# VHH binders against q9p7q7r1507to1629: the designs that were tried, part 12

Target 1, 123 residues: q9p7q7r1507to1629
Amino acid sequence: SVLLAEDNIINIKVISRYLERIGVKFKVTMDGLQCVEEWKREKPNFYSLILMDLQMPVMDGYQACNEIRKYELENDYPKVPIVALSANALPHVVLSCKDSGFDSYLAKPITLQHLSLIISGIL
Short names: E, the ipSAE of ESMFold2; O, the ipSAE of OpenDDE; V2, 0.75 times the mean of E and O plus 0.25 times the DockQ between their complexes.

## First folded at step 3 (VHH)

Design w8 (framework vhh_8pnl_2)
Fold by ESMFold2-Fast, scan of step 3:
Structure w8 (fold): chain B 123 residues (1-123), chain A 121 residues (1-121)
Amino acid sequence: as target 1 above (123 residues)
Amino acid sequence: QGQLVESGGGLVQPGGSLRLSCADAGFTFSSYAMAWYRQAPGKERELVARIYSGGSTNYADFVKGRFTISRDNAKSTLYLQMNSLKPEDTAMYYCARSEYLTFSEDYFDYWGQGTRVTVSA
């Protein structure tokens, strides 16, 4: 199952439609804190992939990724793949994502083709 | 894959217009996201505009309403139409290509050598 963290309603609708087309089960959360709490609430390995918007209210994607990685280390959880979603694809943003514990990066606007490729490589 | 080649830069007066072109000899041009970046003297390189496979676009706030990015897949060419040019638009303009960003060892961004735009009286 895929866990999506995204605060923009239009982006949620577009990505949800793509995930339906790809044929994967998924859950939507609207900020980083909701994402972290939903992931913690479920059993280890319940979510196989997290799609994480970098810019969200309450807790941003960098903070959420860091919290998940800390929790994994503290509780002997398997490392879940986390893919950053960002409007900015400059090299310094990619480096920041890698340093924050993300496994991959997708630039907005997200396309079905790019999302399918990332999911195929991870799942 | 071939190198990106920019053209169309030059000297213009404030309020003028220029159209930049970027030729990509790459076989799969239509599959890639393309972007225009710029670097002003003594400053870091910054994103100006991006266009994705399928035509969706994204613009930096400082060019919204003045610049338009477009692509012609049949000609394997990227364009930047620049209107209402200001002295602060003076920079070297670069074309870039990437399919998508990953932390794979095979990740690759292609850059051109740039085309110079000077806006002054």
Scores: ipSAE 0.000, ipTM 0.146, lowest interface PAE 13.2, mean pLDDT 78

Design w9 (framework vhh_8pnl_2)
Fold by ESMFold2-Fast, scan of step 3:
Structure w9 (fold): chain B 123 residues (1-123), chain A 120 residues (1-120)
Amino acid sequence: as target 1 above (123 residues)
Amino acid sequence: QGQLVESGGGLVQPGGSLRLSCADAGFTFSSYAMAWYRQAPGKERELVARIYSGGSTNYADFVKGRFTISRDNAKSTLYLQMNSLKPEDTAMYYCAVDTSGYTFEYGDYWGQGTRVTVSA
C-alpha cells in the first residue's frame, strides 16, 4: 500500500487517479503530521511507499521525513521508501531532499509515466 | 565493533552469473535493513538492491528480474545473486547496513567492496 501526503485537493485528485490506474491501494493524508501519525499507527511494512509533498501546513515534508527516519532508527524499523513531491526542480532542492532522508524526488506536475516508473522501481 | 566483508566478485562473460556474499559480525544483523550498492568507473555510487529487516526487497530498475537479494539471519550473511550479467554491471559492489536516515548516502557501516568485471 502507498501513503500519500499532499495538502492540495487538485494534486490529491490527480495523484489518486494515477494510483488507481496503476492498481495500487493507497491512503491520503493532508499534512505531514497526519502522514507521520498514520504511518506509526500501522504495522511495519504496511506501507511500501510514501509519496510526500515538501510544502504542507502543520508539518512540512522535510520535517515529516525526518520524524519517520528518526522513528525507524529508534525502533529498528525497516526504512520505508519516501519520494519527495515538489514544484521546484532546482539542484539545491534535490540536494535538500537527499539530505533530509528522501529516497527519490518527483517534480510537479506529477505525470502518470513518472509515477509508474517510481512505483515499479520500488514496489 | 563488526566489519562487513564482501566476497564473490570476479571476471565473468556476458550472460554469466555470480553470487556475492557479505559477512557481518558484531551487529544485530536481523534488526537492520541491508543493501547492495555499486560504483562503476566515472559514476557515483548507486543502490542496486535493498532488503528490510521484515524481508521486503527493493531493486533498481536496471537489475530487476536479473538480481535477487537475500539474507540469512542465522549466519549474519547478505547475498546478491546476479544472473544474466551485462558489461554495464561492471563495478565495485559494496554491502552496507543502512543506519542513516537523513541522507541518500546510506551505510554508516560499509564493507571494502568486491570487484565484478563483465567482459568477453
Scores: ipSAE 0.000, ipTM 0.098, lowest interface PAE 14.0, mean pLDDT 78

## First folded at step 4 (VHH; framework vhh_8ghr_2)

Design v9a (at its last look DockQ between E and O 0.13; V2 from the best seeds 0.00; counts 0 for: pae E 7.8 > 2, grease 26.7 > 24.2, placed apart)
Fold by ESMFold2, look of step 4:
Structure v9a (fold): chain B 123 residues (1-123), chain A 124 residues (1-124)
Amino acid sequence: as target 1 above (123 residues)
Amino acid sequence: EVQLVESGGGLVQPGGSLRLSCAASGFTFSSSYAIGWVRRAPGKGEELVARIDPSGGYTSYADSVKGRFTISADISKNTAYLQMNSLRVEDTAVYYCARESIYTYSFEYGMDVWGQGTLVTVSS
């Protein structure tokens, strides 16, 4: 199952349509805190992928990713794949994603083809 | 050799226009890559000013250049362009084109090919 963290309603609708077409089960959360709490609520390996927007209210994607990685270390959990949804691929953004524990990124705007390729490489 | 070569930089007055070109060699524009223009002004960090995904025709722009700059690509000439209108002194920078491998599951292949840069100076 895929966990999507995105606060923009238009992006949620578009990405959800893409996930349906790819044929994966998913759940949507609308900020980083909701994402971390939902991921913790389920058992390890329930979510096989997290798609996480970097800019969100309450808790941003960098903080959320860092919280998940800390929780995994503290509880000896397997590392869940986390893909950043980024406005750009500038070196400082890429470095910040690596430092926060993301596994990869997708630069916006996201297409079905690009999302499908990333998911196929992970799932 | 995989290369991006910029051209079209120079000195221009405020309010003027300039067109930058980014010629690609060693690879062809395809659905696997996006092309971006990044600028570095004196004393400032890098700013992505424009990005195009040639496969889907998607473009995006920094707020600082919206309505003034237009990115485009000519797949048949393997060249991307940045049309810069209504130039301001604040647009003075070295402009780089860069290739982004969006589908690579590795941060090592993010913006993986950079041009040498072309200087744009906006001054009266």
Scores: ipSAE 0.015, ipTM 0.437, lowest interface PAE 7.8, mean pLDDT 84
Fold by OpenDDE, look of step 4:
Structure v9a (fold): chain B 123 residues (1-123), chain A 124 residues (1-124)
Amino acid sequence: as target 1 above (123 residues)
Amino acid sequence: EVQLVESGGGLVQPGGSLRLSCAASGFTFSSSYAIGWVRRAPGKGEELVARIDPSGGYTSYADSVKGRFTISADISKNTAYLQMNSLRVEDTAVYYCARESIYTYSFEYGMDVWGQGTLVTVSS
C-alpha cells in the first residue's frame, strides 16, 4: 500500500488517478501530522511507500519525514521508502530532502511515467 | 581541466582554529553542484563533515562538527571555505574538498571531483 500526504485537492486527484492506473492500493492524508499518525497506526511494512508533499499545513513534509525516521530508529522499524513531492526542482531542496531522510524526489507536476518508475523500483 | 585544490591545513592545538580553502577551476559554482568537505581520519572511513550549495546558500553539517565548523562559499572567487573552530584531537584527518553533482529529477548525487586533500593535525 502507498500512503499519500498531499493537501492540494487537484494534486490528490491527479496522483490518485495515477496510482489507480498503476494498480496499487493507497490512502490519502492531508498533512504531515496525519501522515505520521496514519503510518504509526499500521504495522511495520503495511505501507511500502510514502509519497509526501513538502508543503503542507499543520506539519510539512520535512518534519513528517524526520518524525518517521526518528520513530523507525526508536522502535527498530524497517525503513519505509519516502518520496518527496515538490513544486520545484531546486538543488537545495533536493539536498534538504536528502538530509531529512527522503529516499527520492519528484518535482511537480507529477507524471504517470515518473511515478510508475519510482513505484516499480520500490514495490 | 576540472580541479579542486585545498589549502589551509596544518598543526594546531586543541581548542584552536583553522580555515581551509577549496579553489575550484575548470567549472563554476552553480546550482548543479554542491561543495563538500570530506575528512578521512587515521583508521577511520570517510566522513562528510559539511556541504554547501553555493548558489542557494544551503548548508549542512555532520553532528560531530555542528556548532564548531562553518562552511561557506565565495562565488566571485569560485572558492569554498571551512572555518574550523574549537578543534579537537579527533578532528585530526586529511580534509578533502569534493564536488557533488546533483541530479534533481532523479534524486541522484555523487562526489565526482576531489581535491588532493590537506592534512589537519590537532595535537597538544
Scores: ipSAE 0.231, ipTM 0.624, lowest interface PAE 2.1, mean pLDDT 93
ESMFold2 (binder alone), look of step 4: mean pLDDT 79; pTM 0.803

Design v9b (at its last fold request DockQ between E and O 0.31; V2 from the best seeds 0.00; counts 0 for: pae E 8.6 > 2)
Fold by OpenDDE, look of step 4:
Formats: C-alpha cells, structure tokens, sequence
Structure v9b (fold): chain B 123 residues (1-123), chain A 124 residues (1-124)
C-alpha cells in the first residue's frame, strides 16, 4: 500500500488517478502530522511507499519525514521508502530532502511515467 | 578522469583548528552535484559531517559539528573546504571528500566519487 500526504485537492486527484492506473492500494492524508500518525497506526511494512508533499499545513513534509525516520530508529522498524513531492527542483530543496531522510525526489508536475518508474523500483 | 583529492589533515591539539581542502578535477562544481565531507573514525561507521551546494551555497551540518565546522566552496578553484575549529578528540578520523548527485529522481547512490581521504588526529 502507498501512503500519500498531500493537501492540495487537485494534486490528490491527479496522483490518485495515477496510483489507480498503476494498480496499487493507497490512502490519502492531508498533512504531515496525519501522515505520520497514519503510518504509526499500521504495522511495520504495511505501507511500502510514502509519497510526501513538502509543503503542507500543520506539519510539512520535511518534519514528517524526520519524525518517521526517528521513529523507525527508536523502534527498530524497517525503513519505509519516502518520496518527496516538490513544486520545484532547486538544489537546496534536493539537499533538504536528503538531509530529512527522503529516499527519492519527484518534481511537480507529477507524471504517470515517473511515478510508475519509482513505484516499480520499490514495489 | 573524475577525481577528488583531499589535503590539510594532520595532528592537532584539542581546541585547535584545521582546514581541509578538496580539489576536484574531471568535473566542475555545478547545481548537479553537492560536495560533502564524510569522516570515518576508528571503530565507527561513516558520518556525513557537512554538505554544500557549491553553486548556491546551501550548507548543512551534522549535529556533532554544528557551530564548529564550516564547509565552503570556491567555484573558481573548483575546490571545497572544511574549516574545523574547536577540535575535539572525538573528531579524530579519516576525512573524505565526496561528490553527491543532486538528481531529482533518486537518492539511491548518494556519493558517487570519493577522495583518498586525509587523516585528522586530535590528541593532546
């Protein structure tokens, strides 16, 4: 299953369509805190991939990723792949994602081809 | 040939300072790459201590060195630096300079070019 963290309704619709076409089950959360809480609620490895928007209310993607990584270490959980979704591809954003513990980076607009490539490499 | 060559390591007393250099050849500093300093202490694993985007100047540091170490880059010299102040015994390690891809699709390979390393020994 894929966990999507995205607060923009249009983006949620687009990504959801892609995930459906790819044929993967997914759940949507609308901020980083919800994402972290949902991930923690399930058993380890329940989610095979997290798609994390960087810009979200309440808790952004960077914070959410950090929390997940911290929790994984503290609880000896397997590392879940986390892909950052960003509006831009600026070097400092890429570095910030790496520093936060993301496994991959996907610049918007999200395409089915790129999403399929990432998912096929992980799932 | 793509190459990174470190220099500047040596023996220093606790509280002392040292400046490491990383000369790059075979490629130029650009927005496609970050430069990092990774250290390997005896009996410990590798630790990324600092990272810089040479083109934009963005920097990041490990908590263990924040406030003490400063990473910088001179694009005109195609060289990165690590200024190490207030050195501690636990900073003793082989310090490697490494190139990191800044591609927008994968972080899987991380550092793809490494220097030979330079030894930093902090001892009284």
Amino acid sequence: as target 1 above (123 residues)
Amino acid sequence: EVQLVESGGGLVQPGGSLRLSCAASGFTFSSSYAIGWVRRAPGKGEELVARIDPSGGYTSYADSVKGRFTISADISKNTAYLQMNSLRVEDTAVYYCARESLDTYSFEYGMDVWGQGTLVTVSS
Scores: ipSAE 0.088, ipTM 0.523, lowest interface PAE 3.2, mean pLDDT 91
Fold by ESMFold2, look of step 4:
Structure v9b (fold): chain B 123 residues (1-123), chain A 124 residues (1-124)
Amino acid sequence: as target 1 above (123 residues)
Amino acid sequence: EVQLVESGGGLVQPGGSLRLSCAASGFTFSSSYAIGWVRRAPGKGEELVARIDPSGGYTSYADSVKGRFTISADISKNTAYLQMNSLRVEDTAVYYCARESLDTYSFEYGMDVWGQGTLVTVSS
């Protein structure tokens, strides 16, 4: 039960195919606000992983991650694994992701091999 | 010792070309690592210019250089290259080669090995 937040239709198709080949259940949301609302809608441990693009309309990935972490702290919820979908691994990007509460990142372009590795490490 | 050594920098006129090299030692290009070129201009922060994942041949570029720069890798020489065409004054910077660990489970393995840099100066 993976929650994907990605606004690019081509990236959604590619990542969805990869998740299907890996054999995990998933749901797609198109912006950070939709991601946060969908995560809140379900029981605390329903999603075992969130894959969250950093650049999205309405609410970006940094804001969405921060809102989820704040909600977890305020409600004494367990911390859900959140993995950033990042354009690069420069130190300032990595620091921003850590400061926002992300657990890890996948550098774009996303490949099946790398997605499989991160999912295996979480599950 | 794991090292990256850049070369090929120099002075070039606007519109000119340069080819930068990044020779790796102490490790071999593999599916475990991506190679990137990062530049730092005077008074500015770091910009990832180009990145290559040798396992699938995937490349990416900063918008500022797309269509002008090309990253490549020669596995047999354990060397990555940056072909820089149509150079502009704003491309003046120290260019660093960096290794990215592709362990996507941990932040501790981002860009972990950096070269000492090679200066590119674009001026008339």
Scores: ipSAE 0.133, ipTM 0.518, lowest interface PAE 5.4, mean pLDDT 85
ESMFold2 (binder alone), look of step 4: mean pLDDT 80; pTM 0.806
ESMFold2, look of step 8: ipSAE 0.012; ipTM 0.384
ESMFold2 (binder alone), look of step 8: mean pLDDT 80; pTM 0.807
OpenDDE, look of step 8: ipSAE 0.028; ipTM 0.347
ESMFold2, fold request of step 13: ipSAE 0.000, 0.012, 0.012; ipTM 0.331, 0.421, 0.355
ESMFold2 (binder alone), fold request of step 13: mean pLDDT 80, 79, 80; pTM 0.810, 0.806, 0.813
OpenDDE, fold request of step 13: ipSAE 0.026, 0.019, 0.024; ipTM 0.289, 0.300, 0.322

## First folded at step 6 (VHH; framework vhh_8ghr_2)

Design c1 (at its last look DockQ between E and O 0.06; V2 from the best seeds 0.00; counts 0 for: pae E 8.3 > 2, placed apart)
Fold by OpenDDE, look of step 6:
Structure c1 (fold): chain B 123 residues (1-123), chain A 124 residues (1-124)
Amino acid sequence: as target 1 above (123 residues)
Amino acid sequence: EVQLVESGGGLVQPGGSLRLSCAASGFTFSSSYAIGWVRRAPGKGEELVARIDPSGGYTSYADSVKGRFTISADISKNTAYLQMNSLRVEDTAVYYCARESIDTYSFEYGMDVWGQGTLVTVSS
């Protein structure tokens, strides 16, 4: 299953459509805090991938990713792949994602092809 | 011709309620579009008040209206609504209905169709 953290309705629609087309089960959360809480609520390895928008209300993607990584270490959980959904591919953004613990990133606009490639490589 | 037409605006006292309607023509509510209500108060900028995905049922609200406003859509009527309760003086504005178009290939989106707007005045 894939966990999607995204607060924009339009983005949710597009990404959900892609995920449906790819044929993977997924759940949507609306901010980083909800994402972390949802991930914690399930057993380890329940989610095989987290797609996380970087800019969200309440808690942004960077914070959420960091929280997940901390929790994994504290509880000896397996590391879940987390892919950042980024507005751009600037070097500082890439570095920030890496520093926050992201495994990869997808620069917007997100395409079905790119998403399929990421999912096929991870799942 | 693609068109959005708002209705339902008017004068109301603080604490009152109004229901705005947005009738769409020239296109049908689908997964390719979202509908939003954007308001412009006198001397202020535009504020996205509420948004709905008619096909999926997802909704979002500005913090300023959460708990008071409800956006909905009737696909059979190709019409979106904004139920406005507990109205405040600061809710006074011209309310516009807008369509957000989604490019499913490029992941691009934006407001591409606007109604003429309907005036909501909240005053004692």
Scores: ipSAE 0.023, ipTM 0.352, lowest interface PAE 4.0, mean pLDDT 92
Fold by ESMFold2, look of step 6:
Structure c1 (fold): chain B 123 residues (1-123), chain A 124 residues (1-124)
Amino acid sequence: as target 1 above (123 residues)
Amino acid sequence: EVQLVESGGGLVQPGGSLRLSCAASGFTFSSSYAIGWVRRAPGKGEELVARIDPSGGYTSYADSVKGRFTISADISKNTAYLQMNSLRVEDTAVYYCARESIDTYSFEYGMDVWGQGTLVTVSS
């Protein structure tokens, strides 16, 4: 199952349609805190992939990723793949994602082609 | 040799226009690469101004330039353009053309080829 964290309703609709077309089950959360809490609510490995927007209210994607990685380390949990969704590909943004614990990065606008390739490489 | 060469910078008055060019060599525009324009103003960090995926024509812009700047690509000339209209003093910066590699997995994507930069100065 895929966990999507995205606060923009239009992006949610687009990405949801892509995920349905790819044929994967998914859950949507609308901020970083909801994402962290939903991930914690389920057993380890229930979510095979987290798609995490970097810019979200309440808790941004960097903070949410850090919280998940900290929780995994403190509880000896397996590392869940987390893919950052961002509006830009500037090197310092990509480096910040790596430093926060993200595994991969997708630049917006997200296409079905690129999303499919990332998912097939993980799932 | 993979290269990007910018041209078209210069001095312009507020309200004026400039067209920047980014000629690519050593690779062709394709779905594996996007082209972006990044600017660096004195005392400011890097800002991605505009981005185009040449294969699908999808574009995006920084909020600071929406409605004033237009990115385009001419596949036959292997060249990307940034049309800058209604220029303001705050648009003064060195503008870099950059290639974004799009990868299926890992942090091996991002801006991997950069041009030398072209200076745009907006002043009276």
Scores: ipSAE 0.013, ipTM 0.391, lowest interface PAE 8.3, mean pLDDT 83
ESMFold2 (binder alone), look of step 6: mean pLDDT 80; pTM 0.805

Design c2 (at its last look DockQ between E and O 0.05; V2 from the best seeds 0.00; counts 0 for: pae E 21.4 > 2, placed apart)
Fold by ESMFold2, look of step 6:
Parts: sequence; structure tokens; C-alpha cells
Structure c2 (fold): chain B 123 residues (1-123), chain A 124 residues (1-124)
Amino acid sequence: as target 1 above (123 residues)
Amino acid sequence: EVQLVESGGGLVQPGGSLRLSCAASGFTFSSSYAIGWVRRAPGKGEELVARIDPSGGYTRYADSVKGRFTISADISKNTAYLQMNSLRVEDTAVYYCARESIDTYSFEYGMDVWGQGTLVTVSS
């Protein structure tokens, strides 16, 4: 199952339709805190992939990713694949994602083709 | 006006079956909403018994009902269903249909619209 963290209603609807067409199951959360709490609520391998927007209210994607990685280390859990959803792919943004523990990124606007490629490489 | 209306409750013997319906109005079952069934038994808190994701593919069940209850949705009729088989006395409760908006998440159950409830009584 895929966990999507995104606060923009239009992006949620677009990405949700893409995930449906790819044939994967998913859950949506609206900020980084909800994302971390939802991920913790389920068993460790329940979510096979997290798609996480970098800019969200309450807790941003960098903080949320860091919290998940910390929790995994503290509990000896395997790393869940986390893919950043970014407004742009500037080199400094990409490096910040790596430093925060993200495995990859997708630049917005997200297309079905790009999402399919990332998912096929991870799932 | 966003509304959920449950039906199909009633009296049934242990081991029997019932099918609950949840008719939606004011919104459509789509990729934007999940639908769940929550029950409240006498003297107990709320239990999420079943949930179906907006695209009609992903379901989740409470351990207490797994293998006995099945949630489904008919998008063309804007209606969700809970098929309850092998009913037990402990399944006696008021059953509520609830909507979870993809755009929002409640900590308790992630739900923002509730029906009025339908009573299910399982008794000899």
C-alpha cells in the first residue's frame, strides 16, 4: 500500500487518479505529522512506499522523513522507501532531500509516466 | 447538504446474516473519500469495523469481524454496503456509516460526516 502526504487538494486528486490507474492501494494524509502518525499506526511493512510533499503545514516533508528514519533506527525497522514530491528539482533541493533520508524525488507537475517509473522501481 | 443514510438493521439470530446499506447524497463516492462502518455497542466505545478506500479496491477490517464482514461500494448507486455473516451476540450495536475526506484526517478515525445509525440486534 502507498502513503501519500500532500496538502493541495488539486494535487491529491491528480495523484490519486494516477495511483488508481497504476493499480496500487493508497491512503492520503494532509501534513507531515499526520503522515508520520499514520505510518506508525500500521505495522512496519504495511506501507511499501511513501510519497511525501516537501512543503506542508504543521510538519514539512523534511522533518517528517527525518522522524520516520529516526523511528526506524530506534525500533530496528527496515527503511520504507520515501519519495519526495518537490515543486522543483534544483540541485540544492535534491541534496536537502538526500540529507533528510529520502530515497528519490519527483518534480511537480507529476505525470502518470514519471509516477509509474518511480513505483515500478520501488514496488 | 452532505448526508449518509444507513439502512438494513434489525433483529437476527446468532449465525445469521444482514446487509447494511449506506446511501450518500451531496457528494459522490470517488477518489476523494473513504467510507467506513463504525459501531457502538452498549457500554463500549466506538470501533471501526470496516473501511473501503475511495477507488473501491482497498479494504481494512477490525480483527473482531475479519472473515465475517465484507465492505463494498457501488459508485453508480452512490452506496456502500456492509455484508455481515456469521453474526454473534457481540455484534449487537448501532452501526454508523462515516465518510473520510481525502483532504482531511481526523485523529480518531479520519472521518468528518456521519450517518444517523442503524440498530443491529443479534439475539436468540
Scores: ipSAE 0.000, ipTM 0.082, lowest interface PAE 21.4, mean pLDDT 80
Fold by OpenDDE, look of step 6:
Structure c2 (fold): chain B 123 residues (1-123), chain A 124 residues (1-124)
Amino acid sequence: as target 1 above (123 residues)
Amino acid sequence: EVQLVESGGGLVQPGGSLRLSCAASGFTFSSSYAIGWVRRAPGKGEELVARIDPSGGYTRYADSVKGRFTISADISKNTAYLQMNSLRVEDTAVYYCARESIDTYSFEYGMDVWGQGTLVTVSS
């Protein structure tokens, strides 16, 4: 299953359609806090991938990623792949994602091809 | 063909100023790349002097040049610049323009294109 953290309704619709076409189960959360809480609610390895927008209300993607990584370490959980979603692929932003614990980075707009490549490499 | 060409180097007295240019061809300044100025002084290793993300304007400087050097980029001209003020003898070096590319999937990055370099000599 894939966990999508995205607050933009249009992006949610687009990415959801892609995930449906790929044939993977998924759940949508609207901010980083909801994403972390949803991930924590399920058993380890329930989610095989987290797609996380960097800019969200309440809690952004960087904070959410850090919380997940911290929780994984504290509870000896397996590491879940987390892919950052962002409008720009600026080098310093990409590197910030790496430092925050992200495993990969996708620049918006998200395409089916790019998403398929990520999912096929992880799932 | 991807290429970087530096210009603007020369001899200058301490306290003087110099402006280097880096003209890019074969690619366009975009969010995928950063541009850096790397210098190699005689008998010393390479030092990243300044770096810029042309699309975002984010800049970073070595401590040794902060407040004296300014890196900039003109996307319309596909050219990066290094304004060097208050030059010191220790700024003497060959200055290279380099493109930094990053793989967003692997987060691997590095300088994958280099110019031929331009000599800057600061001497009284």
Scores: ipSAE 0.249, ipTM 0.632, lowest interface PAE 1.5, mean pLDDT 93
ESMFold2 (binder alone), look of step 6: mean pLDDT 80; pTM 0.814

Design c3 (at its last look DockQ between E and O 0.05; V2 from the best seeds 0.00; counts 0 for: pae E 12.3 > 2, unsure alone 64.1 < 65, grease 29.4 > 24.2, SAP .68 > .668, placed apart)
Fold by ESMFold2, look of step 6:
Structure c3 (fold): chain B 123 residues (1-123), chain A 124 residues (1-124)
Amino acid sequence: as target 1 above (123 residues)
Amino acid sequence: EVQLVESGGGLVQPGGSLRLSCAASGFTFSYSYAIGWVRRAPGKGEELVARIDPSGGYTSYADSVKGRFTISADISKNTAYLQMNSLRVEDTAVYYCARESIDTYSFEYGMDVWGQGTLVTVSS
């Protein structure tokens, strides 16, 4: 299953349609806190991938990723793949993602082709 | 050999217009890459002002230029353009064309090919 954290309704609809076309099961959350809580609610490895928007209300993507990585360390959990979704790809943004513990990066607007490639890479 | 070459910079009065060009060589505009325009004003950091994904036609703009700047691409000429209208003194900067990598198999930096930059001065 894929866990999507995205607060923009239009982006949610687009990405959800792409995930449906790819044929993967997924759940949507609307902010970083919801994402962390939903991930914690399930057993380890239930979600095989988290798609995490960097800019979200309540808890942003950097904070959410950090929370997940800390929880994994504290509980000796395997590392879940987390892919950042970002509005831009400037070097300082990419470095911040790497430092926060993200595994990969995808710039908006997101296409079916790019999403398919990322999902295929984590199989 | 992958290159981006900017042109079209110069001196323009406030309220004027200018069109920047970014000619690509060594790669073709495709779904694997996006093209952005980044500007650098004296004493300021870098700002991504416009971005286009040539394969999907998607564009985005910084709030500071929204409604005034338009990014486009001519796939047949392998060239991206930035149309800058209603220019202001604060738009004075060196403008760089940059390629955004969307490589899904490595966690590399987003902008991996940069042009040398073209100076835009908005004055008098």
Scores: ipSAE 0.000, ipTM 0.185, lowest interface PAE 12.3, mean pLDDT 80
Fold by OpenDDE, look of step 6:
Structure c3 (fold): chain B 123 residues (1-123), chain A 124 residues (1-124)
Amino acid sequence: as target 1 above (123 residues)
Amino acid sequence: EVQLVESGGGLVQPGGSLRLSCAASGFTFSYSYAIGWVRRAPGKGEELVARIDPSGGYTSYADSVKGRFTISADISKNTAYLQMNSLRVEDTAVYYCARESIDTYSFEYGMDVWGQGTLVTVSS
């Protein structure tokens, strides 16, 4: 299953459509805190991938990713792949994602091809 | 013909409540569209107040109305609602219902259908 953290409804629609076409089960959360809570609520390895927007209300993607990584270490959980979704691919943003514990980075607009490649490589 | 029709506006005192309705015709609530409430206060620009994806129930709100306004949708009635509680004088505006659509090929999106608007006046 894929966990999507995205607060923009249009982006949710687009990404959800792609995930459906790919044929993967997924759940949507609207901010980083909800994403972390949802991930914690399920058993380890329940989610095989997290797609996380960087800019979200309440808790942004960077914070959410950090929280997940901390929790993984504290509880000896397997590391879940987390892919950052961002409006740009500026080097400093990519580096910030890496520092926050992201495994990969996708620049918007998100395409079916990009998602397919990411999912096929992880799942 | 695609159409949105707002109703429920009126005069209310500060602290009061009001419920707006947006009836859609010519299309059905689905994954293809989101519904938004946009308000225009006198002498001010437009503000997106709330947005909902009726098919999934996903919602978002402007910071100015969080905790006070609730957007919802009844798919069976093809109608969206805006429950406005704890109204303030600064909430006075014409409230428009709008359909946000995305082109499945170009992935362009925007508000492509608008209602006529309904006036909400908050005054003591």
Scores: ipSAE 0.006, ipTM 0.240, lowest interface PAE 10.7, mean pLDDT 90
ESMFold2 (binder alone), look of step 6: mean pLDDT 79; pTM 0.798

